# VHH binders against Methanogenesis regulatory histidine kinase FilI (filI), part 2

Target 1, 167 residues: Methanogenesis regulatory histidine kinase FilI (filI), of Methanothrix harundinacea (e5kk10r474to640)
Amino acid sequence: RDRLLSASAAASYSLLVNYDIDQIIIDVLQLLGEAVEADRAYIFENQTVDGEVLMSQRYEWTKGEVEPQINNPVLQSLPYHPDSSTFYEIISRGRPYVGLVKDLPESERAYLAPQGIVSILIVPIFVEDRLWGFIGFDDCHRERFWSNGEISVLQVAAGSIGGAFIR

## First folded at step 16 (VHH)

Design k1 (from j1 with R100K)
Fold by ESMFold2, fold request of step 17:
Structure k1 (fold): chain B 167 residues (1-167), chain A 121 residues (1-121)
Amino acid sequence: as target 1 above (167 residues)
Amino acid sequence: DVQLVESGGGLVQPGGSLRLSCAASGFTFSRYAMGWFRQAPGKEREFIGAISTSGGSTYYADSEKGRFTISRDNSKNTLYLQMNSLRPEDTAVYYCAASKYWTDYYEYDYWGQGTLVTVSS
């Protein structure tokens, strides 16, 4: 656990001192992903088009030979509604979306199971009180438990990432 | 009519062992993660650990020192807590709880009434 606290502090400092966000974000995802022992860490950005909120994967880190999803066209300009309405309701209220993929609503499982995800944690990223997007972590091998302590530290890290995107 | 009913509590000597059971009804037991909590007199309720829907994975709070083991039998809709090497500090009311989330971040959805465990000479 102290590993995650150390990684979160290092990530927050890197985001503060380096303003080239694209150059730093992959390193931050690696630091956090390794600290929580995830198989993937990623960031999605939201866009509103004609009153509809869409999500697009922008950044990804993967461990070893885990299949990357960064070039998956299904994960670009993907609407939250109707298939991810429960997901949107949770994260738009500032709450983490967490659990085993097999236990999630079927419409959301349809997007997650093909990616090989067994356990997922998603923490929303707010910029100026708006849901800018989210950071996510996958375990593709185990029914990995996500503790309150881990989630709390990652919520702080998500805030630091949001601060870096104030542009 | 969801019910979680703990049993197996009682008086036990220091160094002894005790197995608690939690019988579930009124919901689909196999679709819920299950957890054990305890509350000592005058203290806040404390998370002990949890077990996944299938029983394939367990998680124990950092304060747990490996004396307790959580298991479940989905064919009997029953959750278990095996407690070994008991000490007087383990005296508490023990609660089982059910959650739709594999985490201790959210409050659990269903709770039992608790069973008292007293560890004393």
Scores: ipSAE 0.522, ipTM 0.793, lowest interface PAE 1.3, mean pLDDT 89
Fold by OpenDDE, fold request of step 17:
Structure k1 (fold): chain B 167 residues (1-167), chain A 121 residues (1-121)
Amino acid sequence: as target 1 above (167 residues)
Amino acid sequence: DVQLVESGGGLVQPGGSLRLSCAASGFTFSRYAMGWFRQAPGKEREFIGAISTSGGSTYYADSEKGRFTISRDNSKNTLYLQMNSLRPEDTAVYYCAASKYWTDYYEYDYWGQGTLVTVSS
């Protein structure tokens, strides 16, 4: 937990002192991903197109042995509805989306399971009270339990990411 | 009606062992992660550990690793807590609880009435 706290602090500092978020965001993902021993860490951005909210993967860090998904076209302009409606409902309320993929709704398992994800944590990113997107952490090997403490720290990090966009 | 009923509590000497059971009914047991909690007199309720829906994975609080083992039998809708090397400070009411999530971020959905465990010479 101390490692995660330190990583979160370092990430927040980096976001504060650097003006080019695109340049440092992967380093932030790596820092946080390693701290929680995730296999993948990523950021999705929301866009509204023709009245529909779509999510697109913008950034990704992967542990060396895990297949990256940054070039997966399925994760670009992916609508939340109808398949990820529960997911959207949760994160839109500022809550974390967390669980074992095998226990998730079938519609969500359909696109998460092929990615090799066993345990997932999604933390929403807000910018001025608007859901901007989310940061995610995948464990592809273990049925990882995400503790309240871990989630809380990562929520702060997500807040820092969101804050960096309004500077 | 949802019910979680703990059993197996009682008086045990220091160094002894005790196995608690939690019988679940009124909900689909296998779709819930299960957890054990305890509350000692004058203290806050504390998380002991949890077990995943299938029973394939467990998570324990750092303070409880090594002495306690959580298991479940989905065919019997029963959760277990094996406690070894019990200490007087383990004296508490022990609760079983059910959660839709594999996390302790969210409050557990269902709770048992608790069973008293007293560790004393």
Scores: ipSAE 0.886, ipTM 0.939, lowest interface PAE 0.4, mean pLDDT 95
Fold by ESMFold2, look of step 16:
Structure k1 (fold): chain B 167 residues (1-167), chain A 121 residues (1-121)
Amino acid sequence: as target 1 above (167 residues)
Amino acid sequence: DVQLVESGGGLVQPGGSLRLSCAASGFTFSRYAMGWFRQAPGKEREFIGAISTSGGSTYYADSEKGRFTISRDNSKNTLYLQMNSLRPEDTAVYYCAASKYWTDYYEYDYWGQGTLVTVSS
């Protein structure tokens, strides 16, 4: 946990002192992804089109030869299905979405399993009390356990990322 | 009706071993991650570790130093905790719990009544 606390502090500082947000976000994803030893770290941004909220992957870091998903068109303009989605119900309430892909509902497994994800953690990003998007972390190799301590620190980091987008 | 029932607690000498069992009923055991917790007198309940739905992965709290082993048998709906090299500070009520998530962030969904382990000369 000390490694993750140090990474979160460095990420927050970098977000405060730098103004090229696209490059800073990529560096932050690498810093956090390495600290939690994930295979991917990424950010999705929401966009509202004709009254429907859609999510799109905007930033990604991958470890080693893990397959990148940043150019995967399936991960662009995806609906949340807010009236029936377990995922939306959890993250819209400010809660982390976490678990083993094999234990998740079929509708969610359909998007996650083709990406090679074994264990996933999603932390929502709020800007001005609205769900702006989320930061996610994949383990593509192991049934990785996500501890309360790790999640709590990453929730603070998500807040810093949200703050950077309002600047 | 959901039940988690711990057994196997008792008095054991320092350096000894003890195996706890947790029998589950009233829910689909194989769809839940399982955890072990303990609460010493006058202290907060603490997380010992957890085992994934299939039993393929285990996680142990940092304070545990390889003396405890968690296992499960999904055909018998039973969770186990093997405790070796026991010390007086391991004296506590031990609880099993079930969760839909592979994490300790959320409160566990179901809890057992606990079994007392006393480690004393």
Scores: ipSAE 0.600, ipTM 0.798, lowest interface PAE 1.0, mean pLDDT 89
Fold by ESMFold2, fold request of step 17:
Structure k1 (fold): chain B 167 residues (1-167), chain A 121 residues (1-121)
Amino acid sequence: as target 1 above (167 residues)
Amino acid sequence: DVQLVESGGGLVQPGGSLRLSCAASGFTFSRYAMGWFRQAPGKEREFIGAISTSGGSTYYADSEKGRFTISRDNSKNTLYLQMNSLRPEDTAVYYCAASKYWTDYYEYDYWGQGTLVTVSS
């Protein structure tokens, strides 16, 4: 937990003082992903196309030999399907989405299981009260438990990331 | 009509062992992660640990010292807590709880009434 608090503080400072947002975000993902011992850390950005909100993966860090998903075309312009999925309902209310992939609804498992994800944590990113996107963490090997302490620190980090995207 | 019923509590001498059970009914037990909590007199409720829906993974709070083991038997809809090397500071009411989530971030959905464990001083 001390490692995660230190990583979150360093990430927040880097996001505040640096203007090369694309590189800083990747460094932040590595710092946070290593601190929580995840296999992947990533950021999705929302976009509105013809009145529909879609999500697209924009940034990713992977641990060692873990298969990257940054070039996976099914993770670009992906609709939330709010009528058949609880994902949007949870994150649009500012709540973390967390659990074991095997326990999630089929509509969500269909996108997560092919990526080899066993356990997932997603924390929404809000910019000026709007759901800008989210940061996510995958464990591809273990049924990894996500503690309240970890989630709370990562929620603060998500706020710092949102602040960086304003500029 | 969900029920969680703890049993196996009682008076035990220091260094002794107890095995607590939690019998579940009124919901699909295998679809819930299960947790153990305790509350000593005059103190806040403390998270002990949790076990995944299948029983394949366990998580123990950092304050837990490795004397407790959580297990479950989905064929019997029962959760267990094996407590060894008990000490007077383990005296508390022990609760089982069920959650849809593999985390302690959200409040657990269902709670038992508790079973008292007293370790003589």
Scores: ipSAE 0.603, ipTM 0.816, lowest interface PAE 1.0, mean pLDDT 89
Fold by OpenDDE, look of step 16:
Structure k1 (fold): chain B 167 residues (1-167), chain A 121 residues (1-121)
Amino acid sequence: as target 1 above (167 residues)
Amino acid sequence: DVQLVESGGGLVQPGGSLRLSCAASGFTFSRYAMGWFRQAPGKEREFIGAISTSGGSTYYADSEKGRFTISRDNSKNTLYLQMNSLRPEDTAVYYCAASKYWTDYYEYDYWGQGTLVTVSS
């Protein structure tokens, strides 16, 4: 916990003092990803196109030999509806999306399972009270239990990330 | 109606063991992560641990220090808490609870009435 708290603080500081967001985001993902011992950490950005909200992966960090998904075209301009409607509902309310992939609805398992994800935590990123996107953490090996404490720290980090995108 | 009924509580001497059971009904037991909580007199309710839907994974709070083991039998809709090396400070009402999530961030959806465990010489 202390490690994660420290990592989150460091991430927040970096986001405040650095002006090149693109440069610092991946470092922040790595910092947070390592702190929570995730296999993947990533950021998705939402865009509204023709009245439909789409999510696109913009940043990614992967641990070790984990296959990156940053170049996966399926994770670009991906609609929330209908397959990820529940997911969208949860994060749009500022809540974390958390669970074991095997326990998720079939529609969500369909795109998460092929990525080798066993446990997932998504924390929404808001910018000026608008859902900007989300930061995610995948565990591809363990049925990881995400504690309230961990999630709370990551929520703070997500807030800092959101703040950085306003600049 | 959803129902969680704890049993197995009682008086036990320090160093003793006790196994609690939680019988679930009224919902699809196998679709919920299950957890154990306890509340001592004058203290806040504390999380003991949880078990995944299939029972393949468990998570324990640091406070249990390896003395407690959670298991489940989905065929019997029953959750268990094995408590060993019990101490007076373990005296509390023990609750089982069900959650849709594999986390303690969210409040658990269903709760039992609790069973009293008293550890005393």
Scores: ipSAE 0.841, ipTM 0.916, lowest interface PAE 0.4, mean pLDDT 94
Fold by OpenDDE, fold request of step 17:
Structure k1 (fold): chain B 167 residues (1-167), chain A 121 residues (1-121)
Amino acid sequence: as target 1 above (167 residues)
Amino acid sequence: DVQLVESGGGLVQPGGSLRLSCAASGFTFSRYAMGWFRQAPGKEREFIGAISTSGGSTYYADSEKGRFTISRDNSKNTLYLQMNSLRPEDTAVYYCAASKYWTDYYEYDYWGQGTLVTVSS
């Protein structure tokens, strides 16, 4: 708990003082990922193409021998609808998407389970009150419970990330 | 008609043990994470812990200090709370609740009426 608070503070500070966001984001992901003992931490960016909202993985940190997904083409230009409609609805309201992959709708399990994800937490990133994307944390070996306290801290971090993109 | 009915509460001496049960009906029990909460007189309701849909994983608040164990039997639609080494400060109404999320961030979807546990010498 204290470790996560410290990590979040450090991440926010780093984002504030560093002007090379692309370079510092990986460090931020590692910092937060390690603090919550996640196997993967990543950031997806939303793009609107022909009226459709697509998500693309832009950044990723992985722990140990966990297989990275940064080059997985399935995670590029992936539409939210219809397979991840519930997911989009949740994060678009500023709410976290959280749960065990085995308990998620089939359409969402279809692209999450092949990644070896057991437990997932997604925190939306907003830029000027618009959903920019999200930051995610995966546990690939444990049915990890994400506490309200953890989520709250990570929401602040997500806010800092969003703020860094518009400064 | 969703129902969660707690039972097993009562008066117990300090250091004693008690096992609470929560019988669920009216919804697909195995599709919900289950949790236990308690509310002492004059205090806010607090989270005790939760158990995953399959029962394979549990999570406890720090306050339980290893004295409480949550389990479930999906074949019986029943949730359990084993409480050991009970203390007067454990006196509270205990509630079972169901959530479609494996987190305590969201409010639980269904709640029982509660069962009173009184720890007193």
Scores: ipSAE 0.890, ipTM 0.939, lowest interface PAE 0.4, mean pLDDT 95

Design k4 (from j1 with A33H R100K)
Fold by OpenDDE, look of step 16:
Structure k4 (fold): chain B 167 residues (1-167), chain A 121 residues (1-121)
Amino acid sequence: as target 1 above (167 residues)
Amino acid sequence: DVQLVESGGGLVQPGGSLRLSCAASGFTFSRYHMGWFRQAPGKEREFIGAISTSGGSTYYADSEKGRFTISRDNSKNTLYLQMNSLRPEDTAVYYCAASKYWTDYYEYDYWGQGTLVTVSS
């Protein structure tokens, strides 16, 4: 936990002092991803097109030999509804989406399971009280338990990320 | 009606062991992750640990320091907490709880009434 706290603090600092937001975000994903020992860390951005909210993966970090998904076209302009409606409802309220993939609604399992994700944590990113997107962490190996403590730290980090996008 | 009933609490000497049980009814036990909590007098409720639906995974808070073991028997709708090397500071009411989530961030859905464990010489 101390490692995660330190990582979060470092991430927040980096986001405040640096102007190359894109590179910093990738570095932050790596920093946080490693700190929580995730297999993947990523950021999705929301866009509203013709009244529909879509999510697109914008940033990604992967460890080891985990296959990156940054170039996966399926993860671009992906609608929340109807398949990820529960997910959207949760994060839109500023709550983390957390759990084992096997416990998720069938429609969400259908899209997450093929990616080899066993445990997932999604933390919403807000910009000026608007859901901007989310930061996610995947564990592809174990049924990872995400503690309240860990989630809280990552929520702070997500807040910092959101703040960085206001610039 | 959903019911979680803890048992096995009592008075134990320091260094002793105790095994708590939690009998579940009124819901599909095997579909819920189960957790143990405790609350000492004048203190906040503390998360001890949890066990996944199948029992294949467990998680423990740092405070347990390896002394506690959680297990479950889905065929009996029962959750267990084995406590070893008990200390006076372990004195508390112990609660079992059920959750749809594999986390302690969200509130657990169902709670037992608790069972008192007193560790004293």
Scores: ipSAE 0.844, ipTM 0.921, lowest interface PAE 0.4, mean pLDDT 94
Fold by OpenDDE, fold request of step 17:
Structure k4 (fold): chain B 167 residues (1-167), chain A 121 residues (1-121)
Amino acid sequence: as target 1 above (167 residues)
Amino acid sequence: DVQLVESGGGLVQPGGSLRLSCAASGFTFSRYHMGWFRQAPGKEREFIGAISTSGGSTYYADSEKGRFTISRDNSKNTLYLQMNSLRPEDTAVYYCAASKYWTDYYEYDYWGQGTLVTVSS
């Protein structure tokens, strides 16, 4: 956990001193992703189009032989409803979306399982009390247990990311 | 009615071993991740570890250092905690619990009444 704390601190510092968020965010994802030994770390941004909330993957870091999803068109302008309604409900309340993919609702398994994800942690990103998007971590190899301690640290990191977007 | 009933607690000498059991009923045992917790006198309840629905994966808190092993038998609706090399500081009430989440972030859904383990010479 010391590694994660250090990574989170470094990420927060980087976000604080760098004004070009687009250029530094991948480094942040790598720092956090490696610290939690994730196979993939990513950020999705929410957009409202014609009254519908859509999520789009904006940034991604991958490790090892895991196939990147940054160029996956399915992960662009993807509506939360109806297939990811449970997901949206959870993160919109500021809570982490966490667990094994096999335990998730069928509609959510349908788009997560093909990505090879075994265990997932999503932490919402808020900007001025509005759900801006989320940061995610995937384990594609093992049934990774996400501890309360890990999640808490990553929530702080998510907060720092949100803060960086309103500077 | 949902029930989790721990058993196997008792008095044991330092360095000894003890195996706790948790008998589950009233819910589909195999659909829940199971965990062990303990609460020592004057201390907060602490998470020991958990085992996934199939038993294929386990997670232990950093404090366990390999002395404790969690297992389950879904055919018997039973959860186990094997404790070795017991120490006086392991004295506590031990609880089994069930969760639909593979995490200790969220509160577990069901809890047992607990069984007392006393490690003393």
Scores: ipSAE 0.906, ipTM 0.951, lowest interface PAE 0.4, mean pLDDT 95
Fold by OpenDDE, fold request of step 17:
Structure k4 (fold): chain B 167 residues (1-167), chain A 121 residues (1-121)
Amino acid sequence: as target 1 above (167 residues)
Amino acid sequence: DVQLVESGGGLVQPGGSLRLSCAASGFTFSRYHMGWFRQAPGKEREFIGAISTSGGSTYYADSEKGRFTISRDNSKNTLYLQMNSLRPEDTAVYYCAASKYWTDYYEYDYWGQGTLVTVSS
């Protein structure tokens, strides 16, 4: 927990002092990802196209031999509805989407399981009370338990990320 | 009706051991992750640990690692908490709870009434 707190603080600092988010965000993902011992950390951005909200992966960090998904076209301009409607509802309320993939609705398992994800934590990123996107953490090898304490720290980090994107 | 009934609580001396049981009924036990909580007098309820639906994974709060062991028997719809090296500060009402989520961020769905554990010389 102390490691995560330190990582979060360092991440927030980096986001404040660096003016180019694209240059620092992957380092932030790595810092946070390693702190929580995740296999993948990533950021998705929301866009509204023709009245539909779509999510696109913009940044990714992966550990070890985990296959990166940054170039996966399926994770670009992906609609929330209808397959991820529950997911959208949860994060749009500012709440974390968390759990084991095997426990999730079938429609969500359909696109998460092929990625090898066992446990997932999604924390929404807000900008001026608007859902901008989300930061995610995947564990691909164990049924990782995400504690309230960890989630709280990462929520603060997500807030810092949101603040950085408005600059 | 959903029921979780804790048992096994009582008076124990410091350094002693105690095994709590939680009998579940009224819901599909094997579809829920189970957790143990406790609440000491004048303190907030705290999370002890949890066990996944299959029993293949466990998680413990940092303060309890090494002394407490959580297990389950899905064939008996029963959750267990083995407590070793008990200390006076472990005195509390112990609760079992069920959750559809593998986290303690969200409130657990079902709760027992609790069983009192008193550690005193």
Scores: ipSAE 0.907, ipTM 0.951, lowest interface PAE 0.4, mean pLDDT 95
Fold by ESMFold2, fold request of step 17:
Structure k4 (fold): chain B 167 residues (1-167), chain A 121 residues (1-121)
Amino acid sequence: as target 1 above (167 residues)
Amino acid sequence: DVQLVESGGGLVQPGGSLRLSCAASGFTFSRYHMGWFRQAPGKEREFIGAISTSGGSTYYADSEKGRFTISRDNSKNTLYLQMNSLRPEDTAVYYCAASKYWTDYYEYDYWGQGTLVTVSS
């Protein structure tokens, strides 16, 4: 846990003092992903098109030989399905989405299982009281437990990332 | 009706061991991750650890590492906590809980009434 607190502090400082957001976000994803020992860390951005909110993967870090998903077209302009989605219901209320893929509803498993994800953590990013997007972490190998302490630190980091995107 | 009933609490001397049980009924035990929590007098409730649906994965909070072991027997719908090398600061009411999610971030779905463990000479 000390490693995660140190990584979150370093990430937050870097986001405050640098203005090159594309470069900084990749470095932040690596820093946080390594600290929590994830296989993948990524950021999705929301976009409103004709009144519908869509999500698109914008940034990704992968550990070693884990297959990247940054070029997966299924993860671009993807609707939340807000009338039937437990994911949207949780995220839009500002709550992290956490669990083993095998425990999740089939509709969500259909997108997560093909990516090789075993355990997932999603932390929403709010900007100006709107769900701007989210940061996510995958474990592709083990039933990784996500503790309240880790999630709380990552929620603070998500806030710092949101602040940087306002600029 | 869902029930979780802890048992096995009591008075134990420092350095001793105690095994708690949690009997489950009214839900499909094997579809739930199980956790142990405790609350000492005047303190907030503390997560101890959890065990996955099959028993194949466990997680232990940093504060208890090395002294406590969580196990489950799905054929008996029972969760266990083996506590070794007990200390006076382990005195607390111990709760079992069930969750559909592999985390301690969400409120657990079902909770027991607790069993008191007192560690004193």
Scores: ipSAE 0.666, ipTM 0.839, lowest interface PAE 1.0, mean pLDDT 89
Fold by ESMFold2, look of step 16:
Structure k4 (fold): chain B 167 residues (1-167), chain A 121 residues (1-121)
Amino acid sequence: as target 1 above (167 residues)
Amino acid sequence: DVQLVESGGGLVQPGGSLRLSCAASGFTFSRYHMGWFRQAPGKEREFIGAISTSGGSTYYADSEKGRFTISRDNSKNTLYLQMNSLRPEDTAVYYCAASKYWTDYYEYDYWGQGTLVTVSS
């Protein structure tokens, strides 16, 4: 956890001092993903079309042997399905979404299991008090427990990322 | 009714060992992740660790690694906490709890009434 605190501080500093946000975000995902020993770290951005919120994967870091998902067309313009899933309600309130894929509703399992995800952590990203998107972390190998301490540090990091997108 | 009943608490001297049990009823024990918490007088409740539904995965808070062991027996609907090398700072009421999620971030769904452990000579 000391390494996670150090990684979060370094990520926040990079976001403050650099001008090219796309260049920084990839480095931040790697820094955070390695610190928590995840297999993937990624960012989704929301878009509202005709009153429906859709999510699209924009950035990804993977640990060497893990299959990337950045080019997976299923993960572009993907609905949250708020009538059959609580995912949107949870993260739109600022709460992390966390757990084992086997414990999740079928609507989420249908998208997560084919990606080889065993354990997932999602932390919302807010820009100007709106749910801009989220940062996520996958463990594809083990039933990884996500502790309150780790999640709290990552919530701060997500806030720093949101601040960098202020527009 | 859902019940979680801790037992095995008592007085133990520093350096000693104690095994706590948590008997579960009124819900499908094998479908829940189980956790242990404790609360010392005047302090906030503290997470000790958790064990997955099958018992195949465990997690321990950093401060408690190496001294405490969590196990479960789904055939007996019972959760266990083995505590070794006890210190006066371990004096607390110990609670078992059940959750649908593999994390200590969310509030647990069911809680026991607690069992007192006192570490003193």
Scores: ipSAE 0.677, ipTM 0.845, lowest interface PAE 1.0, mean pLDDT 89
Fold by ESMFold2, fold request of step 17:
Structure k4 (fold): chain B 167 residues (1-167), chain A 121 residues (1-121)
Amino acid sequence: as target 1 above (167 residues)
Amino acid sequence: DVQLVESGGGLVQPGGSLRLSCAASGFTFSRYHMGWFRQAPGKEREFIGAISTSGGSTYYADSEKGRFTISRDNSKNTLYLQMNSLRPEDTAVYYCAASKYWTDYYEYDYWGQGTLVTVSS
């Protein structure tokens, strides 16, 4: 994971020195996505409306011919409950959400399978102890294994991203 | 009553080969990803690798890549570890484990009791 450690370090530095957060986040997604050889990397932001937590996709990087999801209206203001309750319980406690789409609960597969996702990794982003959102990585072609080492590095990167949004 | 039972451990000379088996019962074997772990005396348990539910995908930790091969036979509810070019540092108790998720980040759901492999002249 020399590539991933190098990419994470470069991403963290870029987040510290640039003030155009929207462009630097796209560059960070590309850097991390390429390092883990993902097909798609993205960031969702949470918002609370009338006591309900909603997630919206804000940033995306895609590799090659992979279909972008950034303009998919299903992924804007999407409530976690009830269809993604297990997902919410996992990430709201700081735990990555990891695995093959075919192994996940049916209600969550219904959102992931139409996007062509075979294997997924989601790492939560906390800002001052609140679940601000998450960063995600998709493999759309193979049953990609997500190792503890990779996840640990990406958890650090997610912290750096959260820090950038505070600033 | 879930059981995972490793077998095939024993004494092997350096440079030799050994094949471990893990017999599964009490759960639907074909619905679980399977993994191998080992624990040398005085050390933490380490992940060796995993094989997907169908056997179509494998993953090996970098430290064991190239000498070990994981396979499974769902018709026999059995997981295998082929170990070649064995060295004294491979001496450990070897464990099989089952997980619903294709990762080594989560704690595995079921564990065997282990089989001892000793590599010594």
Scores: ipSAE 0.611, ipTM 0.827, lowest interface PAE 1.4, mean pLDDT 90

